# Designs tried in a protein design chat: VHH binders against Formyltetrahydrofolate deformylase 1, mitochondrial (PURU1). Part 5

Target 1, 298 residues: Formyltetrahydrofolate deformylase 1, mitochondrial (PURU1), of Arabidopsis thaliana (Mouse-ear cress) (q93yq3)
Amino acid sequence: GESLDSSVSPVLIPGVHVFHCQDAVGIVAKLSDCIAAKGGNILGYDVFVPENNNVFYSRSEFIFDPVKWPRSQVDEDFQTIAQRYGALNSVVRVPSIDPKYKIALLLSKQDHCLVEMLHKWQDGKLPVDITCVISNHERASNTHVMRFLERHGIPYHYVSTTKENKREDDILELVKDTDFLVLARYMQILSGNFLKGYGKDVINIHHGLLPSFKGGYPAKQAFDAGVKLIGATSHFVTEELDSGPIIEQMVESVSHRDNLRSFVQKSEDLEKKCLTRAIKSYCELRVLPYGTNKTVVF
Below, E stands for the ipSAE of ESMFold2; O stands for the ipSAE of OpenDDE; V2 stands for 0.75 times the mean of E and O plus 0.25 times the DockQ between their complexes.

## First folded at step 1 (VHH)

Design d01 (framework vhh_sonelokimab_d1)
Fold by ESMFold2-Fast, scan of step 1:
Structure d01 (fold): chain B 298 residues (1-298), chain A 125 residues (1-125)
Amino acid sequence: as target 1 above (298 residues)
Amino acid sequence: DVQLVESGGGLVQPGGSLRLSCAASGRTFSSYAVGWFRQAPGKEREFIGAISGSGGSTYYAVSEKGRFTISRDNSKNTLYLQMNSLRPEDTAVYYCAAVRYGTVYYTSPDEYDYWGQGTLVTVSS
């Protein structure tokens, strides 16, 4: 029966669903049917079932009509499937409806990673809201980075730290309204008490190819060790130094003809790209912790 | 290098509450993420919830969110599971499990390295 004419084409918007449960027959079919039954269309579907494990990971990308399938109903429908399978994780994100993740960026003296993230953010390529920048170093107001932050209304907080007083309670107050933290060459080790107090994900860039060359000066360690590859690693921060689950790594070849300055320069270029890729992947629900200190990256 | 022992199981009436404890022995308990699992007769082990080494992060199975609360006291090397509004369907053997430098998002039994022997919870009148 006729109710009302629609003279407007439906606006289809993208959604992402991530699912983790015990492996079972028919999971893919049930997830796919859920989307199809509401008139949605699946654009991508990735599945991971680890060898010798009875667990299932999936990530689907789809488009749907939010008038026919309201945002609250999307959550309810996937929650129903999650309950049926005893799901361990079931998360939906609809980027055009859901608020962007709020982040704070922490750094020390080096700002190349911050600058790269700000440029990607300005270009619309980094899907976050930057609430503030925090540094244990003062910066002159006439630098390009400080002028950029001022132009965009992004606060810069100078928090003077020493090894004896890391001012973690002050930093916790500054980051209370964030969804996750990004360490963009922040060179103070965050304590277990900080990680407990914050209670959310912290993503770091380490200027070395983990698990090798942990700690300070990894480019010099690599140079001294005579390596043939130099790299950067982005990882989740855990209570153990430079040991959290790895999100992204990037490498470049080096030889006996590269001096230490060349190693450092190559390292900085890899760090910029590695961190921005890791943050984008995280925001797109591509990164899930898995196994003993591992990740699934879709 | 950690050994886990659950306690606090027993008979409880529907609608009642019960607190389970898991005592850890071994070194540096605060470096372990710890989870609670249960297994009913004829069923596979089911994830309930996990807590980070520091205690700052928790993650619960979708079906258990709101009724069960996980906490820990690292000074006493003890993990707790507070269970409220218990139902006959909650009858199971309850296990604690630990993984060093793990995350609360480890929700499969195969992701945990160390397991207790279990404590039986029976919800009946």
Scores: ipSAE 0.000, ipTM 0.127, lowest interface PAE 19.6, mean pLDDT 84

Design d02 (framework vhh_sonelokimab_d1)
Fold by ESMFold2-Fast, scan of step 1:
Structure d02 (fold): chain B 298 residues (1-298), chain A 124 residues (1-124)
Amino acid sequence: as target 1 above (298 residues)
Amino acid sequence: DVQLVESGGGLVQPGGSLRLSCAASGFTFSDYAVGWFRQAPGKEREFIGAISGSGESTYYAVSEKGRFTISRDNSKNTLYLQMNSLRPEDTAVYYCAADQWLEYSSGTHPFDYWGQGTLVTVSS
């Protein structure tokens, strides 16, 4: 087989492994031994075993020599353990070798979340490949957003939608080669047929602290309710409006001195941060589905 | 061409009631959230309330909640504002506005379409 000169000092690279199975004796030992037997070094190891369920979740971060433990062999070795435990999920990611997740960004009129994600992406802080941007609103070519997208060769698809024609089949065709979708203030409800047809994760930003203030105008609803905390929620999209498993939440204090414009400004600032944090955590394999409608976040 | 035409304004006594109408044309009315704003002389334009395209969701300014009721009739392409227990402070030009995605917005972005306004005067 092919080999690199092993007389040269090894370059150790980071890997991440997430594991989910029915709880059993010795899982941690077998996973740790797998890494150690190939000369890998574990940098972090997190475990969650819920008290009311016989299930096991883990996430490990390790460094290894890809010459001594080739990428395909890493998959085979963890797959052997997955088969032994009848794993429900076992995923390895090696960021320096594996392709970045491909995403499409969907938005409507407001672009503050898109702008934040584009800036973080340009700075190398968002580990994704942006396939395209899709909007049900036109944007003038001389706006900052449109000039940025043109400069970076990111397509912008204007898909004019109405309540009677959501153009979901057109959108499905545009996003077929993505790993997951991001709704960055996309104000059209995606149908159950869309979600089934897409078949992968969709992550949304809601400009309210869920489960409160579902639906439209959440900053206004919060202002009218006299809340003392305003927030934003990033969550997985399900058929139920603003009800999918929560990934991340951000909050800010408000008082009687804040008018509606202040509530909106604080909301927008929280939305930007909440969405980018959620996407980064997802890409790092920190967010796993748990139970009927919950998440494990490592 | 998109048009919003308000009607029903006029002179009313304090404590009285008035119903404003806004007739929409040139777009699919049921696809748009629509709302009411008012502007008194020398003051900024004030949001009163809005209703989603389907009519299922309504949003009101706190100061007007309970006195004013927004409704729509999509079969007639018409928005309504029922105003009860009117006060001299309610004297203003009342504007109808439409926005395609208001039902999901923070409510501070500009509305897409505006009417010309109808004057309401509350005095003896």
Scores: ipSAE 0.000, ipTM 0.213, lowest interface PAE 11.9, mean pLDDT 84

Design d03 (framework vhh_sonelokimab_d1)
Fold by ESMFold2-Fast, scan of step 1:
Structure d03 (fold): chain B 298 residues (1-298), chain A 125 residues (1-125)
Amino acid sequence: as target 1 above (298 residues)
Amino acid sequence: DVQLVESGGGLVQPGGSLRLSCAASGRTFSTYDVGWFRQAPGKEREFIGAISWSGGSTYYAVSEKGRFTISRDNSKNTLYLQMNSLRPEDTAVYYCATTEYTYTIGSKTYEYDYWGQGTLVTVSS
């Protein structure tokens, strides 16, 4: 039993549950009752019900006793509710029990996003296991990034690509055991066949403020267009170029006094922050699909 | 695959001028962006400036205040750094670096693939 004596009190651990279904009366009550009935305590609860759509989204943060409510039972209890409401999505994460998401990082020549992610990962600020780094560019073993990867036992796979052969089957084999994929300035377009073959989420950083300035040289496009804001966009990869659902965007002001190099420098700084924030949000179950090509971000 | 060799370093008095050269071998660099970096004793390697593969665009660190000029001669596979009004604070090992054409011209060390061994510039009386 429960006790008010701190020396015999159960150890409570954090859990996160996300839920998406068709809107119905009493969903919030059933989800909160599920947690309360097992002695859990809700610390945060976010709900989104679009005005013009009959759909329901929620994300709850709670603490619970894993002895009284074992991890497998947490899954069963939320699954019972998911079945009752015909849920489109119902996911539980318990960070102290569940393994971290496994990722691979893909990049081309520019490595500023990779370097930032490795820095955040080393600082414990990026809650992932990095299985490998894949690049279509070879890097000298004496560069700081290659020494970092070697020191931490992270494999680097050089996969030489051409316009005629993107080596997608080789990349699929390298990433088969990952939970999701991160494109950190990977400058080859992934085919529909790759995306179908991988079958999981792929998150990209685009060095431009979408939906404007798709494709190559977005900082140059923005400079030429005389914009007053420059930005970076992190999004899910779909077959349509730079058009997948947006996860995160970062912006900074620019003016006629900024030259092209200043635009590029500001862009690079935004790219680093945008990608790391998007990956952290994704790992915390804050990002849910909404409509045909949108996201809910809690 | 590109090898870079810096030359022209040495002792110069404060207020003096010096021209550094960087010769590329193993491949022509007419399709490469090139930059100059320096490293003073006890400091990290810092960006000075860069020039695009065509020579049509130059980008400089704000700390130069117009004292340094980068140029290139693609017919000679050579990059130049003209340094004017030199100060004791300019004492450093100077490096040239190059990268094959990318979507952006870099100002960070990790954006460059090929590096020279450096040439020492000492500004003292």
Scores: ipSAE 0.000, ipTM 0.123, lowest interface PAE 18.1, mean pLDDT 84

Design d04 (framework vhh_sonelokimab_d1; at its last look DockQ between E and O 0.00; V2 from the best seeds 0.00; counts 0 for: pae E 21.3 > 2, placed apart)
Fold by OpenDDE, look of step 5:
Structure d04 (fold): chain B 298 residues (1-298), chain A 125 residues (1-125)
Amino acid sequence: as target 1 above (298 residues)
Amino acid sequence: DVQLVESGGGLVQPGGSLRLSCAASGFTFSSYGVGWFRQAPGKEREFIGAISSSGGSTYYAVSEKGRFTISRDNSKNTLYLQMNSLRPEDTAVYYCAAGLTFGEVPTSDYEMDYWGQGTLVTVSS
């Protein structure tokens, strides 16, 4: 009986690590050694060391054997390095093992971003768990979107809001178990208290190029200004409206032959793509805060 | 604050023995390889030996093999250097160092992240 030594080739799985600390000699070497010592192999490594600013950013992609390097130990090892350098940020994601980010989607009447996100989500191109959809508009149950949500067990919460009552406490209760929020044309200003209460990242899609076209009518502003480029901006939400650090921007050319309707249509197309990309980048640990108002996007 | 504090240095006669200790604080000692270095007046710092984070592996400079023994107690956050058959040429400031080497034995000063202030060992008749 030939003992079929089924040498089960160790299944290597991918991991991602991001790091932010004060700049120092040997950081890359140390981080690389951490992976190598455990039998891992680096597939990609990106570093950002700005001039005249003593900070270090990195993002690494690597493969490793989870048997040789247990997930908990991965965190411990990188945490040890983080402590060594006094890191401001050190995060590891192992997509095949770690739970997907839980998100809630907030929107108003417009649903083009929602529809796009749901499509990408269904196709596996948006690596998130959508916990719920919250809207200040009621939707009929027989719509395509509503049927989709029902089919996938994603609750739709109609939260009636007024100028006087934005129902922020109710919203906070609905989103308490999420990792971050996505504003997909929510068109409501979240208060500082809400943001503080939530305490996690909120990503917004703005239907204009920030910082130039703030507010609720950026397409009209752009049209009136006679611009030749319009765009959409995904950014982190801060207390100040449309002023948070930018994650992603997309642009498209327009001409004198375009009318306001075409501006809006083009903007919508940009918005849904821009937001989806921003979310993906965030989930892949590509987005890090840089200073007070910028981001590093690897 | 990270600290490595050497102790046990002093004057010893040729042929004598001395045990140095290095007390670590302010970091996860058990995760670090640790080692001993020395620097004589007018000479470069030289590697003596090191021990892995778990204590399972040791490495010594060829010149010191057999006379010096390195050990550690992770429960006490302490590194030891037992020196036997001391010679006048062993006179130096002895440094303990710690490097995050993830189970490997650090063999170079480049791998060390933290250093002690040193303790003087004088071998003289």
Scores: ipSAE 0.045, ipTM 0.552, lowest interface PAE 2.3, mean pLDDT 93
Fold by ESMFold2, look of step 2:
Structure d04 (fold): chain B 298 residues (1-298), chain A 125 residues (1-125)
Amino acid sequence: as target 1 above (298 residues)
Amino acid sequence: DVQLVESGGGLVQPGGSLRLSCAASGFTFSSYGVGWFRQAPGKEREFIGAISSSGGSTYYAVSEKGRFTISRDNSKNTLYLQMNSLRPEDTAVYYCAAGLTFGEVPTSDYEMDYWGQGTLVTVSS
């Protein structure tokens, strides 16, 4: 190399690269050599090659000096490898200099998922920009969530809906500049026209262990049935209700010692944690499409 | 559709000079380290030397004793080998090759992804 002057000290920053292609000899060596040749240091490396599909998935975490390896050159170097292997996907994120993903949050009455996501976002544990919150329920301005949103300059949009008019065109306009959409307990079914019009990923939280318990299953009904295990599932939204690729699932035991109140509290705790983990994994490039309706989650 | 096409081979007198060219197409030439190899009849392929993707660094096998110079012109997608003080022992088929080495100079055939078909150089009286 280049000489450093006294006014510019090198600072190492993290980067993440994901890669998806047909399996071939030497992929890991080329990907690792790309990082090492530029003075980067790999902190973690995950690889998955599924049986019988002859495809390769990887996710690497590394640190590097952005003066020695400029951001645009990082893209060019990985794109050259992607070209060589005919990659189906090659994505780099450098969280300290790349724009955060922009999201909108949709919800109905219950706000336990929204509140958890807002707290994680405030704590720097959810690497997104929240452009707005949209709900089909109006909320008083003196509530905890509304004051939080006002303090942080996050718009709240009340969109009154009926069974005959779900106002999907209004919602599409509000979310057009987002990278993906999060349903944080939005209890309206999004139409195929909405999904086509939005054209980007939509991530939902479901109060149960899919594929079982599709649709609504009120906590009282599960409690009265005497279940011993409750769960939550976060998944991509498709036109088929509660059937999209699963990102994260969580489970907890319940027993006769739970009353309805504690049962509901446990269920809500699972939902908020499950959704938050799914969104974090998505933003960290840990979630990759796999097969017809599966995911790789590194 | 990757191609590396060598040219400039032929008959030359001992002590003479010859310049080989290698024209590249079908890939992003400026991203690849490139180099030259040769193979004399009945012998194994021998590494001559290579140059980094930017042209800022070169590597030469010790057997060349400073007689050969490798250069590249990324605007023309071309690699060159200037050979001086040629000897009968330099008679061989000369190959160009390209490999992704991410700014480092290639130092072996293991690093090479693409190969040319070769051009014959004959050094005789």
Scores: ipSAE 0.000, ipTM 0.320, lowest interface PAE 14.8, mean pLDDT 87
Fold by ESMFold2-Fast, scan of step 1:
Structure d04 (fold): chain B 298 residues (1-298), chain A 125 residues (1-125)
Amino acid sequence: as target 1 above (298 residues)
Amino acid sequence: DVQLVESGGGLVQPGGSLRLSCAASGFTFSSYGVGWFRQAPGKEREFIGAISSSGGSTYYAVSEKGRFTISRDNSKNTLYLQMNSLRPEDTAVYYCAAGLTFGEVPTSDYEMDYWGQGTLVTVSS
């Protein structure tokens, strides 16, 4: 008898599944039964069925024993459900087994968002592998950001751009092995050709509360307009400027006592937090496409 | 284009035996538990028995235990029902059904995702 060995608890690890299909009776039951049949335990289950659309969205968080339910079998079981319901999207992520998402960070002159992303990444709070940083601005090697990148072995690529030559083909080559792209105050507009050529998600931080104050200097536009809330917006990049589906927004109150400098400082503080939250939500499979230009965020 | 097609039905004498087959297409048969149901004229559909996706577990209705044997061949996408010692009361349309139950044996109509068209079994002299 090895009765002592039988007292060892199985190692249960977290998994996430997102599902999107045409609405039908019994979807939740099938998804739940899938997890329960393999001895998994559901920790959270979110469902969205729009009132006027015949579509179904869900996100489940569960724990399971990878010995009883091997990672490849998890994929096969959920793919079988996807086939049964003709799913438009079915994605499983097991963070302790699956590779981290690979990203590249693009920026121009301002680096506050990059710095925040790097600090959160170093602290283990941002679940990505940073493949490189790309900028259309040179940076001195003795700056904080350049020393940080060197210390961590993250390449910095200076790509000089003009209005006539945005060097998009060079950037596409640099980012070809990434899972998604992050614009951390990159001030060149990416063309439809770039977005089509990249073919994956691009997430931007806009330093204004969209759909208001599109384009340059939104903090100054907001100040001049006499707003009582200033904000930042993280969104998917589409061909139309500052008009892609919104992922996250953050706001702070302002008054007649705030000068332009205060507006800019509050804006920068919101930008770095907003972008970090959006990237974390994206990596956790919380953000799903909805309608023509909207998101479901679980 | 999902199909379950039953075959092997027909007229058989009391005490005789019959083997039904169910050919599956248009879905991943090996991922589904499968079973047999029957419906006699004027009666509700009743469960006969079922087998798990792997073939490792079976469950039979109490009234049919010992006379009927269920088996499957995942390489051929086929479910079988071996029926022995047939009685006039076994006269019915026999349906095969497939349910996505993740290794468990499906035992109820609710668990079934796909249904066959049925094959008639008549037990009479």
Scores: ipSAE 0.220, ipTM 0.681, lowest interface PAE 5.1, mean pLDDT 89
ESMFold2 (binder alone), look of step 2: mean pLDDT 85; pTM 0.866
OpenDDE, look of step 2: ipSAE 0.042; ipTM 0.446
ESMFold2, look of step 5: ipSAE 0.000; ipTM 0.104
ESMFold2 (binder alone), look of step 5: mean pLDDT 85; pTM 0.864

Design d05 (framework vhh_sonelokimab_d1)
Fold by ESMFold2-Fast, scan of step 1:
Structure d05 (fold): chain B 298 residues (1-298), chain A 124 residues (1-124)
Amino acid sequence: as target 1 above (298 residues)
Amino acid sequence: DVQLVESGGGLVQPGGSLRLSCAASGSTFSRYAVGWFRQAPGKEREFIGAISGSGRSTYYAVSEKGRFTISRDNSKNTLYLQMNSLRPEDTAVYYCAADTSYIFGDYSEPSDYWGQGTLVTVSS
């Protein structure tokens, strides 16, 4: 980390902690005391306790001295509290010490989401390491996307697929060292066997406002239905098509003055922003599972 | 080249069951991934589900909600859709389709071969 004054070693760095357990008296006090006892300072604290369910969710942002509270001790101290409360989830991230999440990006013919993510990544605004790009479509080497990937040493894997062979085992091998996957307009259904074999989170962008307009051509479905709002949805991928827990949604107004082409253009603009925001939120530990098919987003 | 003909449609009361068939001719049926789509009046054609040429892999849209099952019998060149717990919202013309160029379930592209459709009406 860089210090503001070069004559003084960095004292305080930011950390994030998320916690999920059965609700009990004193959880906030216990978690706060853990940070304070080590000389840490809490900058933000969000809590969610559902009205008719005895569960507790929290996310805290704090600053601490890594000399006084070493990274391994931070994990140990929060793990002690997690064991005491039988926590379902307890995760700490310290962005200046911890490695960035490794991702692979999957896409088909359309590349507008990929392009947006690459620009945000280059600008230091997307906190991930891009391991590779995988597509079921071949791309010419002279396109700006292919030149960008080559310049930055990011591999592009063209995985040709057929009706009898979706090449899922090949894709699993390519993504084995990733922390999560991003589907950036990948227009192929991932099987339950793929999802079980991968065993980690997969985040998708759907070019429609879920739960409406599932499946193919959602912009045309919306146009034909005469809607006054269109949207894009980012969600976790499950075996059920377009039904995984929702992470982020964005909307835009439409009217009788919009033709199908303007619906598509507005949709693409929403997709780019929606996916980028969802991935940033996920990396910042803002997205937690809630119930059977819902999320808490801090 | 494959030709597809759907059958088994008709009038069913809510809560009832119906099995649709799709008979294939022309090419070797087992070479094609095949699936079911439906289209209600004034709406776009929506995907229900698909099955691989070998029959070993199946994919379903959320709209079927575990009520629909796809199967095939390659010895009879026939695709089936078993529909249970039917609702008035399931009223549509049901189409079978086969792919030649694209992965079945790539929702950005239409299927290559379509049947003429069979009407299912769920009403009292």
Scores: ipSAE 0.000, ipTM 0.118, lowest interface PAE 18.5, mean pLDDT 82

Design d06 (framework vhh_sonelokimab_d1)
Fold by ESMFold2-Fast, scan of step 1:
Structure d06 (fold): chain B 298 residues (1-298), chain A 123 residues (1-123)
Amino acid sequence: as target 1 above (298 residues)
Amino acid sequence: DVQLVESGGGLVQPGGSLRLSCAASGRTFSSYVVGWFRQAPGKEREFIGAITGSGGSTYYAVSEKGRFTISRDNSKNTLYLQMNSLRPEDTAVYYCAAHESYYLPTTEHFDYWGQGTLVTVSS
């Protein structure tokens, strides 16, 4: 009874569950009943069933007592439902118990996205562990970014690439223990062999509003084209350049009063925010791929 | 490293057409974003167009769109620029450039440059 523990309130902690399977009657009820039967409380529940596909996507946020519903049992209970529905994806994350995702950050000469990621990470606003930074450009030890990395014990690996050797095997070895990779203005093409060898998600920031303005200076392309909106795109990396499933996009208005420098500055500001938002959304299980080139974003 | 050699330049009359070629040697050509630039005497170097390694994406400067067409043949390690309706103001040295990149770089970030080929548009 209640009389046994009335002086001790249970500490309820947040959990997130994402689910993807073939569409069927009763999925929502089974997922909700699973949480409720263990004394959990659902705080948010999002469902997507595409009109042109017989597939079901959901994301639930709930609170639960980890004493009454131990972390291992949460996995077992959702796995039972996953098996029943032949789920394509069923993932539970409990941020206060589960380890943070481990990432490596890849960049070339431009570091504004890296700097923004490091600041958000330091402020506790980016829920990742940064294992290392990898660049095909050498950086002086007295720069702000290099001093930051040294102070926080984050290794910087200068991987000198040549046209005959992209050193992808060396990069694969450096990133083998990461959960996903972030390309923060990394300007080398990652081969299909690299992507297959890595076998996990790679997230890129492109400084243009995809699918328009592919390539390395889309702000100039946008300026020359006389656009009224510029943007930045974060997407999953695939073998096709600047064509993977889109995670996040940010836009800002421009006019005839903006010069090229203004376009570039607005672009860089959008890139910083777009990438950090995409990574945060990914870590919160808000981004699920569907089809060959689309995403569900909750 | 990659070596780039332009060819096909010369004297052409206004309204004429000319096709430039850029032969690449060294690493696999399909690993590079490659493009065409030009520079007239006393002027800044200007971008004309670029094509990704697979040939799947092409980019053009707005002023050149419709008159110039960029293409590549990876089996021959060759980049092409088809130039139509040529004008006297098209007179310049035309350069082939290459960069191993996930993105199209700005002009200052292309790693490899050819020696250039002169195109003169005059009667």
Scores: ipSAE 0.000, ipTM 0.132, lowest interface PAE 17.2, mean pLDDT 82

